# Designs tried in a protein design chat: VH-VL binders against Adapter SH3BGRL (SH3BGRL). Part 23

Target 1, 113 residues: Adapter SH3BGRL (SH3BGRL), of Homo sapiens (Human) (o75368)
Amino acid sequence: VIRVYIASSSGSTAIKKKQQDVLGFLEANKIGFEEKDIAANEENRKWMRENVPENSRPATGYPLPPQIFNESQYRGDYDAFFEARENNAVYAFLGLTAPPGSKEAEVQAKQQA
Short names: E, the ipSAE of ESMFold2; O, the ipSAE of OpenDDE; V2, 0.75 times the mean of E and O plus 0.25 times the DockQ between their complexes.

## First folded at step 15 (VH-VL; framework fv_diridavumab)

Design q01 (from n01 with heavy chain G50I; at its last look DockQ between E and O 0.92; V2 from the best seeds 0.81)
Fold by ESMFold2, look of step 15:
Structure q01 (fold): chain C 113 residues (1-113), chain A 119 residues (1-119), chain B 111 residues (1-111)
Amino acid sequence: as target 1 above (113 residues)
Amino acid sequence: EVQLVESGAEVKKPGSSVKVSCKASGGPFSNYAIHWVRQAPGQGPEWMGIIMPILGITKYAPKFQGRVTITADDFAGTVYMELSSLRSEDTAMYYCAKDSSGWYEFDYWGKGTTVTVSS
Amino acid sequence: QSVLTQPPSVSAAPGQKVTISCSGSSSNIGDDYVSWYQQLPGTAPKLLIYDNNRRPSGIPDRFSGSKSGTSATLGITGLQTGDEANYYCGTWDRSLSAYEVFGGGTKLTVL
């Protein structure tokens, strides 16, 4: 299952928009997911800190939500999600099989030829 | 590097409140946490609470729940701690501390400010 | 008394080694990260060790940290008179309402 770490109480417009973009995409494409709120549960915040790879953390400060996992496997942050969407590779980015007939499935089939 | 400057020392009567400010250098807050920690004379530090302004997170130690309020003015780069219903036991040095990892690593401390509660 | 227990004092001669213990429980040291702070007389605390055994930039390697079970240890080798200070351990305690706790402190005297 896809797990998206978010901060429900964030006052940052940028963070709110990024979280909405990720969750909205998952909903629109009927991809099952769980929200993990780091504001409501400090254990979620601790877990996120422990499981975002060190080379994916900012030089200063802490990683900002949203942070995307498939089960316990780190997939990326918003920028990685955005790049995957731009390249029709979101299902691959999430570690999922693209639906038959989708643009991503067509692109993947061509790349294996 | 962020520097932290607390407001000046205060002398208060029992039953009153105090509001201490903590000004961070460099303008609006970035992605670090600010903690309030106090230290009574001859004692170890005592954690009071955390604020993570960009995430909208605030939490207080159980001992201070109901008496402490921590707020931030993100544009001014200032955090406030207000402690109400003061008692003589609240006489201490009060520090604001920066936590860059967001998980209780106090990598920079202000110089502290004294609050004295005396009748 | 403090949730984390430290000896009230330790002493050793210049050039020697000293260790400072910090005893906790499974709800704090046993499952969470330990930090150590040095407080020189008249100053604010300073971070010496984080994540059990890591040193911030500028802390010499003669300061070390370790953790075993529900106890943590700060080691200081090559003692200098400038090391005279109070030393505090700190960790997150997940019991009750989950918050940061500190030890009562250990005063190091270099003689």
Scores: ipSAE 0.686, ipTM 0.878, lowest interface PAE 1.3, mean pLDDT 90
Fold by OpenDDE, look of step 15:
Structure q01 (fold): chain C 113 residues (1-113), chain A 119 residues (1-119), chain B 111 residues (1-111)
Amino acid sequence: as target 1 above (113 residues)
Amino acid sequence: EVQLVESGAEVKKPGSSVKVSCKASGGPFSNYAIHWVRQAPGQGPEWMGIIMPILGITKYAPKFQGRVTITADDFAGTVYMELSSLRSEDTAMYYCAKDSSGWYEFDYWGKGTTVTVSS
Amino acid sequence: QSVLTQPPSVSAAPGQKVTISCSGSSSNIGDDYVSWYQQLPGTAPKLLIYDNNRRPSGIPDRFSGSKSGTSATLGITGLQTGDEANYYCGTWDRSLSAYEVFGGGTKLTVL
């Protein structure tokens, strides 16, 4: 299951939008996911802090939501998600198999041929 | 490097309120947490609360719940701590501390604000 | 009374090694990372160790931290006169409403 760590109480329009983009994508594509609110639950925040890899952390400050995991495996932040989406590689980004008929699946099939 | 500039010393009467400010150099706090920690004379530090402005997170120590208010002005790059219903026991040095980890690591401290509560 | 227990004082001669203990419980040290702070006379605390054993930039390697079970230890080798200060351990406590707790502090005297 995809886990998206979010801050429900964020006053940042940018963060809210990024969170919504990720969640909206998952919903639209019927990808199962779980929201982990780091604002409402400190354990979620603690877990995110512990499990975002050091090399994926910003140069300054703490990692900002959304942070995306596949189970316990870190997949990336919004920028990584966005890049994956632009390249039609979101399922690979999420560590999921692209569904048949998807652009991503077609590209993968061509590469394997 | 971040500098935290706190407001000046305060002398207050019991029952009154005090509001201490903490201004970060360089602009908005962005993705930093700011903690308030006080230290009574001859005592160790006592954690009061945390604010993570960009995430809209504020939490207080149980001891101060209902009596302390921590707020942030992102435009001014300033965090405030207001403590009401002051008591003599509230006499202490009040520090703001920056936390870049977002999890209770105080990597930069202000110089502190002395608050004296006396009748 | 502090949630974390430290010896009230330790002392050693210059060049020697000292250790400062910090004892807690499963709800704090046993569950989360420990930080250590140095407070020189008349100054604000300074972060020495975070995440049990990591040093911030600018902290010399003669300062070290370790954690085992519900206890943590700060080690200082090559003791210098400038190390004379109060030292505090701190960690997050998940019990009750979950908040940061500090030790009572240890006064280090350089003989």
Scores: ipSAE 0.868, ipTM 0.938, lowest interface PAE 0.5, mean pLDDT 95
ESMFold2 (binder alone), look of step 15: mean pLDDT 87; pTM 0.893

Design q02 (from n01 with heavy chain G102A; at its last look DockQ between E and O 0.83; V2 from the best seeds 0.71)
Fold by OpenDDE, look of step 15:
Structure q02 (fold): chain C 113 residues (1-113), chain A 119 residues (1-119), chain B 111 residues (1-111)
Amino acid sequence: as target 1 above (113 residues)
Amino acid sequence: EVQLVESGAEVKKPGSSVKVSCKASGGPFSNYAIHWVRQAPGQGPEWMGGIMPILGITKYAPKFQGRVTITADDFAGTVYMELSSLRSEDTAMYYCAKDSSAWYEFDYWGKGTTVTVSS
Amino acid sequence: QSVLTQPPSVSAAPGQKVTISCSGSSSNIGDDYVSWYQQLPGTAPKLLIYDNNRRPSGIPDRFSGSKSGTSATLGITGLQTGDEANYYCGTWDRSLSAYEVFGGGTKLTVL
């Protein structure tokens, strides 16, 4: 299951929007996911701090939501998600198999042909 | 590197309130928290609370719950700490400190604001 | 009365090694990362060690930290006169609501 770490009480409009984009995508595509609130849950916040790879962490401060995991495997932040979406590679980004009939699946099929 | 500039010394009467400010360099707050830690004369540091505006997190120490209010002005890059119902025991140096990892360690400290409560 | 317990004072001659202990409980040191702070007279505390044993940039390797169980230790080798200060351990207590707790402090005197 995809885990999206979010801050439910974020004062940043940008962060809220990014979170909604990710969650909205998952919902729209009927991809199972779990929200992990790092604002309301200290354990979630601690876990995210420890499990976002060092090379993916900001130079200073705390990694900002949304942060996306497949189970315990780090997949990326919003920018990574956005890039994947622009390239029709979101399922690959998430570590999932693209469903038949999807644009991503079509691209993959062409590459294999 | 972050610079924390605190407001000037305060002298207050018992029962009054004090509001101390902490301005962080660099403009609006980024992905870090600002905390308030006080230190009475001859005592160790005592955490009062903290705020991470970007995530909408504000926490208070149980001891000060209901008497302390921490707020942030993102545009001014300033965090405020208001302590009400002052008593002589509140006489202390009040530091603001930057938390590098959202509730872990304080890597930068202000120079402190002396608050003296006396009748 | 501090949540974390430190010896009130330690002393040693220049060049020697000193250790400062910090004892807590399962809800704080036992469950979270420990930090150490140096406070020179008339100054704000300065972060020396974080995440039990990591040094911020600019902190010499003479300073070291370790944690075992519900206790932590700060080590200072090659003691210098400039090391004379108060040292505080700190961590987060998660027992009820997460809040930072500090030790009572240790005064280090360089003889």
Scores: ipSAE 0.647, ipTM 0.883, lowest interface PAE 0.6, mean pLDDT 93
Fold by ESMFold2, look of step 15:
Structure q02 (fold): chain C 113 residues (1-113), chain A 119 residues (1-119), chain B 111 residues (1-111)
Amino acid sequence: as target 1 above (113 residues)
Amino acid sequence: EVQLVESGAEVKKPGSSVKVSCKASGGPFSNYAIHWVRQAPGQGPEWMGGIMPILGITKYAPKFQGRVTITADDFAGTVYMELSSLRSEDTAMYYCAKDSSAWYEFDYWGKGTTVTVSS
Amino acid sequence: QSVLTQPPSVSAAPGQKVTISCSGSSSNIGDDYVSWYQQLPGTAPKLLIYDNNRRPSGIPDRFSGSKSGTSATLGITGLQTGDEANYYCGTWDRSLSAYEVFGGGTKLTVL
């Protein structure tokens, strides 16, 4: 299952928009996911601190939400999600199989030809 | 690379309130948290609470719940701590501290400011 | 009646080594990261060790940290007179929902 770490009470409009963009995409594509709120649940904040890989953290400070996992496997942040969507590669980014007939499935099939 | 400057020393009467400010050079809406820690004479540090506005987090130590309020003003680049119903036991040095991990890693401290509670 | 217990003082000669213990419980040291702070006379505390055994940039490797069960240890080798300070351990306590940095700490005297 896809797990998206978010701060529901974030004081940043930019973060709120990024979180909604990720969650909205998952909902629109009927991809099952769980929200993990790092503001309301400090165990989620501790877990995210421990599980975002060091090479995916900012040079200083705390990695900002949204942060995307498949189960416990780190997939990326908003920028990685955005790039995957622009390249029709979101299912691959999430570690999922693209639905047959989708643009992503067609692109992948042509790359394998 | 972040500077923290607390407001000046204060002398207060029992039962009153004090509001101490902490000006943060990177502003309070950064990817680190700001905490308030006090230290009474001859004692160790005592965590009072913290704030990380970019995540919408404010947390208070249970000992101070109901008496402490921590807020941030992004425009002023400032975090405030207000302690109400002052007692003589609240006489201490009050520090603001930066927490870069968002999990109680106090990696930079201001120089502190004294609050003295006496009649 | 501190949650984390440290010896009130330790001493050793320059060039020697010392260890400073910090005893806690399963709800704090046993379950969460330990930090150590150095406080020189008249100054604010300074982070010395985080995440049990990691050093911030600028802290020499003669300072070390370790954790076993519900106890943590700060080690200092090659003692210098400038190491004379109070040392505090700190950790999150799940039961108290509080960050516990103990009062008194440990006063290190370098004789």
Scores: ipSAE 0.700, ipTM 0.872, lowest interface PAE 1.1, mean pLDDT 89
ESMFold2 (binder alone), look of step 15: mean pLDDT 87; pTM 0.891

Design q03 (from n01 with heavy chain S30N; at its last look DockQ between E and O 0.86; V2 from the best seeds 0.00; counts 0 for: chain humanness VH .586 < .591)
Fold by ESMFold2, look of step 15:
Parts: structure tokens; sequence; C-alpha cells
Structure q03 (fold): chain C 113 residues (1-113), chain A 119 residues (1-119), chain B 111 residues (1-111)
């Protein structure tokens, strides 16, 4: 199960847009996921902080939502998701197999040909 | 590096309120938390609450839950703490502190401001 | 009012070593990270140790931290007169309200 850590209380337009872009993509592609709200539950916030790898943390401050996991395995932040989407590699990014007929499956087939 | 400047000392009557400001350098808030910690004379620090301005997350210590309000003004880069229903035991030094990790690691403290409550 | 217990005072001569303990419970030190703060007379506290045993930039390696079970320890070696201060431990407490707590402090005297 894909887990997306979000802050429901954020007043930042940038963070709200990033969270919606991720969640909207998952919904539109019928990818099952759970939202983990760090505003409602400090244990979620602690877990997110602990499980974002060192090389994926900002130089200063805490990592910002959204943060994306497959079960407990870290997949990336919004920038990583955005790059994966631009490269038609979101299923690979999520640790999932691209469905037959998807844009990603078509790109993978052409790149492997 | 973010620097923190608290507003000036206050002398208050019991039953009134005080609102202390904490100005953070560097413009709009970024990915750090700001906490309020007080220290009565001769005693250890006491965490009152904290705010993650960019996330809109606020948390209060149980002792202060009904009396303290912490807010942020993103444009001013300022966090406010308002303590109501003041008592003599609220006489203390009040610090704002930066928490870069987002998990109670107070890596920079303001110089503090005194609030005196006298009858 | 703190659930974290520290000795009220410790002392040692210049050049010697001292340790300061911080005793808590499974709801705080046992499950969470410990920070240590130095407060020189008339000043704000300063972060000395975070994440149990890490030092911020600018803190000499004479200062060390550790934790075992529900207790944490601050170690200071090569004591200097300028180390005379109050030292506080802090950690997050998972109890029903889940909030940050500090120890009552330990006064270090360098004789």
Amino acid sequence: as target 1 above (113 residues)
Amino acid sequence: EVQLVESGAEVKKPGSSVKVSCKASGGPFNNYAIHWVRQAPGQGPEWMGGIMPILGITKYAPKFQGRVTITADDFAGTVYMELSSLRSEDTAMYYCAKDSSGWYEFDYWGKGTTVTVSS
Amino acid sequence: QSVLTQPPSVSAAPGQKVTISCSGSSSNIGDDYVSWYQQLPGTAPKLLIYDNNRRPSGIPDRFSGSKSGTSATLGITGLQTGDEANYYCGTWDRSLSAYEVFGGGTKLTVL
C-alpha cells in the first residue's frame, strides 16, 4: 500500500498544490493509497521525520510534505514524483508494475525495443 | 542563520493577558518550528507550546492548553504567544526557540523577555 | 513538575571529568530522543547535545551524550571554569498529552 504523508493544516499554497498533485494522480489512476496526516497525529509526523533517508533531507530544517512511501519503503518527495511523472516512470517510482496499456508501459516497451 | 528577537519586558496585573512577539530574521517562515519555553527564577525550562508556521501545526503543553495561544504572521515573519488569566506564578523569563528538525530540538534561542505579574 | 530527574548538583576540579544523569521512563527517554542544554548564568539555554549523542557545530568533543534504557547521561571531560553552568535534559513524552519535558537541572561547579 502506497502511503502519502501530508499536512492537512498547511496554509502554504505550494504545499497544498504539491499534495493535491500527488493525491490527484493516484486517484485518477486508481492506485490504492493511504493518507497519513501529520497535522492530526504527531506520531505520523515523527515517523515521517525518522523514515525520510538522510540523502533525501533538506540541508536545514525538516522535510516537507508530501512524502511518499510504499509500505515502509521511502519512494520520494514531490520533486521526485514530478520527475518520475515527466519521465513516464511513476509506477516504477512507486515500486509498482505499470499496467498494460498505460503511458508508462508504452514508453517502457519503446525504450526496450 | 535565523535569529530570534522577542518583544520587550512586560509588567502585568493578575487576571490580565500578555502577548509576546518573536521576530524571526530572513523573511517569510521556512521549514522550521518556533517554540515558547519559559523559565521561572531558579527553576528549569518549561515548554509551553510550539508552531510549525509553514505547515499550520500548533501544539500546546497540557498545563497551558486553555490559557495559551500561539500564532504566526507569515508576512511579518513573527510568532506570537498570548498567555491569558495571568497569575503571580506566571512571572518568568519567556524564550522563543527555533527547532530546525521539527522534533523538539531547540537549536537557537532568543535572549528572552521578562513577564512580571504582580498584585 | 518534570518527570525527568537530574541530580541537583555535581562538582569536579578543572581538567577532570563529570557525568550528569537524566532519569525518565519508557514514555519519554525510552522511546524518544534526548537533548542537553547548557545555561550559563544570565543567558538563554544553548543546545549542547541532540539525538542522544550528536553535537551541533561549535560544541567541543569534550561534551558527549549517551542513553541506555530510560536514562541518559551527559559527559564533560577536561573541565574548564567556563563550564560552570546549569545543565538540562529534554525529551518528548508520549503520555496521553504527548509534549516536550525538561529535567529540573543540574548545577555544575568547577572548583
Scores: ipSAE 0.712, ipTM 0.878, lowest interface PAE 1.2, mean pLDDT 90
Fold by OpenDDE, look of step 15:
Structure q03 (fold): chain C 113 residues (1-113), chain A 119 residues (1-119), chain B 111 residues (1-111)
Amino acid sequence: as target 1 above (113 residues)
Amino acid sequence: EVQLVESGAEVKKPGSSVKVSCKASGGPFNNYAIHWVRQAPGQGPEWMGGIMPILGITKYAPKFQGRVTITADDFAGTVYMELSSLRSEDTAMYYCAKDSSGWYEFDYWGKGTTVTVSS
Amino acid sequence: QSVLTQPPSVSAAPGQKVTISCSGSSSNIGDDYVSWYQQLPGTAPKLLIYDNNRRPSGIPDRFSGSKSGTSATLGITGLQTGDEANYYCGTWDRSLSAYEVFGGGTKLTVL
């Protein structure tokens, strides 16, 4: 299951939008996911801090939502998600198999041919 | 590097309120929190609460719950701490401190604001 | 009265090693990361150690931290006269209502 760490009470319009983009994508594509609110739950916040890889953490400060995991495996932040989406590689980004008939699956098939 | 500039010393009467400000350099708050920690004369530090504006998180110590209000002005890059119903025991140095980790480690401190509550 | 217990004072000669203990419980030190702060007279506290054993930039390696069970320890080697200060441990306490707690402080005297 994809886990998206979010801040439900964020005052940042940018963060809200990024969160919505990720969640909206997952919903639209019927990808199962779980929201983990780091604003409402200290344990979620702690877990995210501990499990976002060091090399993926900002130079200073706390990693900002959304942060995306596949189970316990870190997949990336919004920028990584966005890049994956632009490249039609979101399923790969998520660590999932692209469904048949998807653009991503078509690209993969061509590469294997 | 972040500089925290606190407002000036305060002298208050019992029962009144005090509002201390903490201005962080560098513009609007980013992915860090500002906490308030006070220290009475001869005592150790005491955490009052903290705010991480970008995430909309505000926490208060149980001891001060209902009597302290922490707010942030992102445009001014300033965090405020208001303590009401002041009593003599509230006489202390009030520090704002930056938490860059997001887990209550205070890596930058203001110089402190002295609040004296006297009858 | 502090949630975290520290010895009120420690002392040693220059060049020596000192350790400062911080005792807590399962709801604080047992579960969360410990930080250490140095406070020189008339100044704000300064972060020395975070996440049990990590040093912020600018903190010399003669300062070290460790944690075991519900206790934490600050180590200072090569003691210098400038190390004379109060030292506080701090951590997050999850009991009842979560909040940051500090030790009562330890006065380090350099003999």
Scores: ipSAE 0.717, ipTM 0.902, lowest interface PAE 0.6, mean pLDDT 94
ESMFold2 (binder alone), look of step 15: mean pLDDT 87; pTM 0.904

Design q04 (from n01 with light chain A98G; at its last look DockQ between E and O 0.90; V2 from the best seeds 0.80)
Fold by OpenDDE, look of step 15:
Order: sequence, then C-alpha cells, then structure tokens
Structure q04 (fold): chain C 113 residues (1-113), chain A 119 residues (1-119), chain B 111 residues (1-111)
Amino acid sequence: as target 1 above (113 residues)
Amino acid sequence: EVQLVESGAEVKKPGSSVKVSCKASGGPFSNYAIHWVRQAPGQGPEWMGGIMPILGITKYAPKFQGRVTITADDFAGTVYMELSSLRSEDTAMYYCAKDSSGWYEFDYWGKGTTVTVSS
Amino acid sequence: QSVLTQPPSVSAAPGQKVTISCSGSSSNIGDDYVSWYQQLPGTAPKLLIYDNNRRPSGIPDRFSGSKSGTSATLGITGLQTGDEANYYCGTWDRSLSGYEVFGGGTKLTVL
C-alpha cells in the first residue's frame, strides 16, 4: 500500500496543492493508498522524520509533505513524483507494476522488444 | 542561517498579559518550527510550546494550555507568544528557539526577552 | 522537580574527562531522542547533542552523547576552561499528550 504523508492543516497553498496532486493521481488511477497526517498525528510526523532517507532530506529544515512511501520504502517527495509523472514513470516511481494499456506499460514493452 | 530577534523586556502587573515577538530572518517561514522556552532565575529551561507555521501545527505544554497562545505572521516572519493571567512565577527569561528538525531540536536560540511580573 | 534528573554539579581539571548523567523514564528518555544543551553564563542555551549522540555542525568531537534505557549521558573530553557552564538534557515526554522536558541542569566547574 502506498503511504502518503501529508499535513492536513498546512497553511501553504503550495503544499496543499502538491498533496492534492499526489492524492488525486492515486485516486484517479485507483491505486490503493493510505494517508498519514503528520499534523494531526505526531507519531506519523515522527515516523516520517525517521524514515525519509538522509540523502533525500533538504539541506535545511525538515522534509515537507507530501512524502511518498511504498509500505516502509521511501519513494520520494513531490518533486520526484512530478518528475515521474512527466516521464510517464509514476508506477515505477511508486514501486508498482504499470497496468496493461497504460502509456508506461507501452513504453516498457517497447524497450523490451 | 536564521537569526532570531526577540522583542524588548517587559514589566507587567499580575493578572495582565504579555505578548513577546520573535522575528526570524529570511522572510516568510520555511520548513522549520519556532518554540518558546522560558527560564526562571536560577532554574532550568521550561518548554512552553511551539509552532510549525508551514504545516499549521501548534503545540502547547500542558502547564500552559489555555493560558498561552502562539501565533505566526508569515508575512512578517514573526512568531508571537502571548501569556495571560500573569503571576509572579511567570517572571523569567523567555526564549524563542528554532527547530529545524521538526522534532524539538532547538538548534538556534534568540537572546531572550525578560518578563518581570510584579505588583 | 524536573522531569529529568541531573547531578547538580560536576567538576574536573582541564584536560580531563567528565560525564553528566540524565535520568528519565520510559515515557521520555526511554521512548524518544535526547538532546543536550550548554548554557554559558548570561547567554541562551546552545545545542550540543541531538538524537542521543549526534553533534551539530560546529560542535567539537570532545562532546559526545549516549543513551541507554531511560538514561542518557553527556561526555566531555579534553575539558577546557571555556566548558564551564550549565548543561541541560532535554527530550520529548509522551505523557499528557506530549511535551518537551528538560533536566534540572548540571553546573560544570573547571578546576
């Protein structure tokens, strides 16, 4: 299950939009996911802090939502998600198999041919 | 690097309120928290609460719950701490502290604001 | 009265090693990360150790932290006169919906 760590009470329009983009994508593609609210639950926030890899953390401050995991495996932040989306590689980004008929699956098939 | 500039010393009467400000350099708040920690004369630090403006998170110590209010002005890059119903025991140095970790790691401190409560 | 217990004072000669203990409970040190702060006279506290044993940039390796069970320890080697200060441990206490707690402080005197 994909886990998306979010801040439900964020006052940042940018963050809210990024969160919605990720969640909206998952919903639209019927990808199972779980929201982990770091604003409402300190344990979620602590877990995110501990499990975002050091090399993926910003130079200063704490990692900002959304942060995306596949189970306990870190997949990336919004920028990584965005890049994956632009490259039609979101399923790979999420650590999932691209569904048949998807553009991503087509690209993969061509590469294997 | 963020510099924290606190407002000036305060002298208050019992029962009144005090509002201390902490201005963070660099403009609007980013991905760090600002906490308030006070220290009475001869005592150790005491955490009052903190705010993570960009995440919309505010936490208060149980001891001060209902009597302290922490707010942030993103445009001014300033965090405020208001303490009401002041009593003599509230006489202390009030520090704002930066928390870059998001988990109560106070890596930068203001110089403190002295609040004196006396009749 | 402090949630975390520290010795009120420690002392040693320059060049020596000192340790400062911080005792808590399962709801705080036993469950969360410990930080250490140095406070020189007339100044604000300064972060020395975070996450039990990590040093912020600029903190010399003479300062070290460790944690075991419900206790934490600050170690200072090669003691210098400039190390004379109050030292506080701090951690998150999960009780009462959570709050940050500090030790009562330890005054380090360099003889």
Scores: ipSAE 0.866, ipTM 0.941, lowest interface PAE 0.5, mean pLDDT 95
Fold by ESMFold2, look of step 15:
Structure q04 (fold): chain C 113 residues (1-113), chain A 119 residues (1-119), chain B 111 residues (1-111)
Amino acid sequence: as target 1 above (113 residues)
Amino acid sequence: EVQLVESGAEVKKPGSSVKVSCKASGGPFSNYAIHWVRQAPGQGPEWMGGIMPILGITKYAPKFQGRVTITADDFAGTVYMELSSLRSEDTAMYYCAKDSSGWYEFDYWGKGTTVTVSS
Amino acid sequence: QSVLTQPPSVSAAPGQKVTISCSGSSSNIGDDYVSWYQQLPGTAPKLLIYDNNRRPSGIPDRFSGSKSGTSATLGITGLQTGDEANYYCGTWDRSLSGYEVFGGGTKLTVL
């Protein structure tokens, strides 16, 4: 299952918009997911710290939500999600199979032929 | 590198409150936490609580829950700690400390400020 | 209430090695990361070791950390008179909905 780490208490408009964009996309496409709120549960915050790869962390400070996982496998942050969506590659980004008949599925079938 | 400067020393009477500020270098807060840690003479440090200003997250040590309030002023780059119902046992050096990892790793400390509670 | 236990003092001659222990429980050291802090006389604490055994930039490798079970150890080799300080361990404790705890400290004397 897709897991999205978020901070429900953030006052940053940029962070709020990024979180809404990811969660809204998953809802609109009926992709099953869990929200993991790092504000509500410090164990979620500890887990996110432990599982965002070191080469995906900022040079200083902690990584900012949203952070996206498939089960325990790190998929990326908002920038990675945004790029995947711009390239019709969100299902691949999430480690999922694109729905049959979708533009992403058509592109995948052509590339593998 | 963020520098931290606490406000000046305070002398207080029992039953009053104190509000200490911690000015972080640079403008608006970035992705780090600020914590308050106190140290009574001859004793080890004692964590009081912390705040992640960008995320709006605060946490208080159980011992201080209900007596301590930690807030941030994002424009001023300043964190405040207010401790109420002061007792002589609250006499200590009070530090603000930066936690860059977000998990209780205090990699930069202010020089501290003394709060003395006596009648 | 869970308390991290450190020896109150240790001593050794210049050039020697010393270790400082920190004893906790399964609710803290057993499941969480240990940090170590050096406090020179009249100064604020300084981070020496994080994540059990990592050194921040600028900390020489004669300082080392390790953890086994519910105990942690700070090692200092090549002792110098400038190492005379108080040393504190710190870690997260899951009890009481979670909080950070520190040891009572160990005074290192280089003689």
Scores: ipSAE 0.667, ipTM 0.872, lowest interface PAE 1.4, mean pLDDT 90
ESMFold2 (binder alone), look of step 15: mean pLDDT 88; pTM 0.915

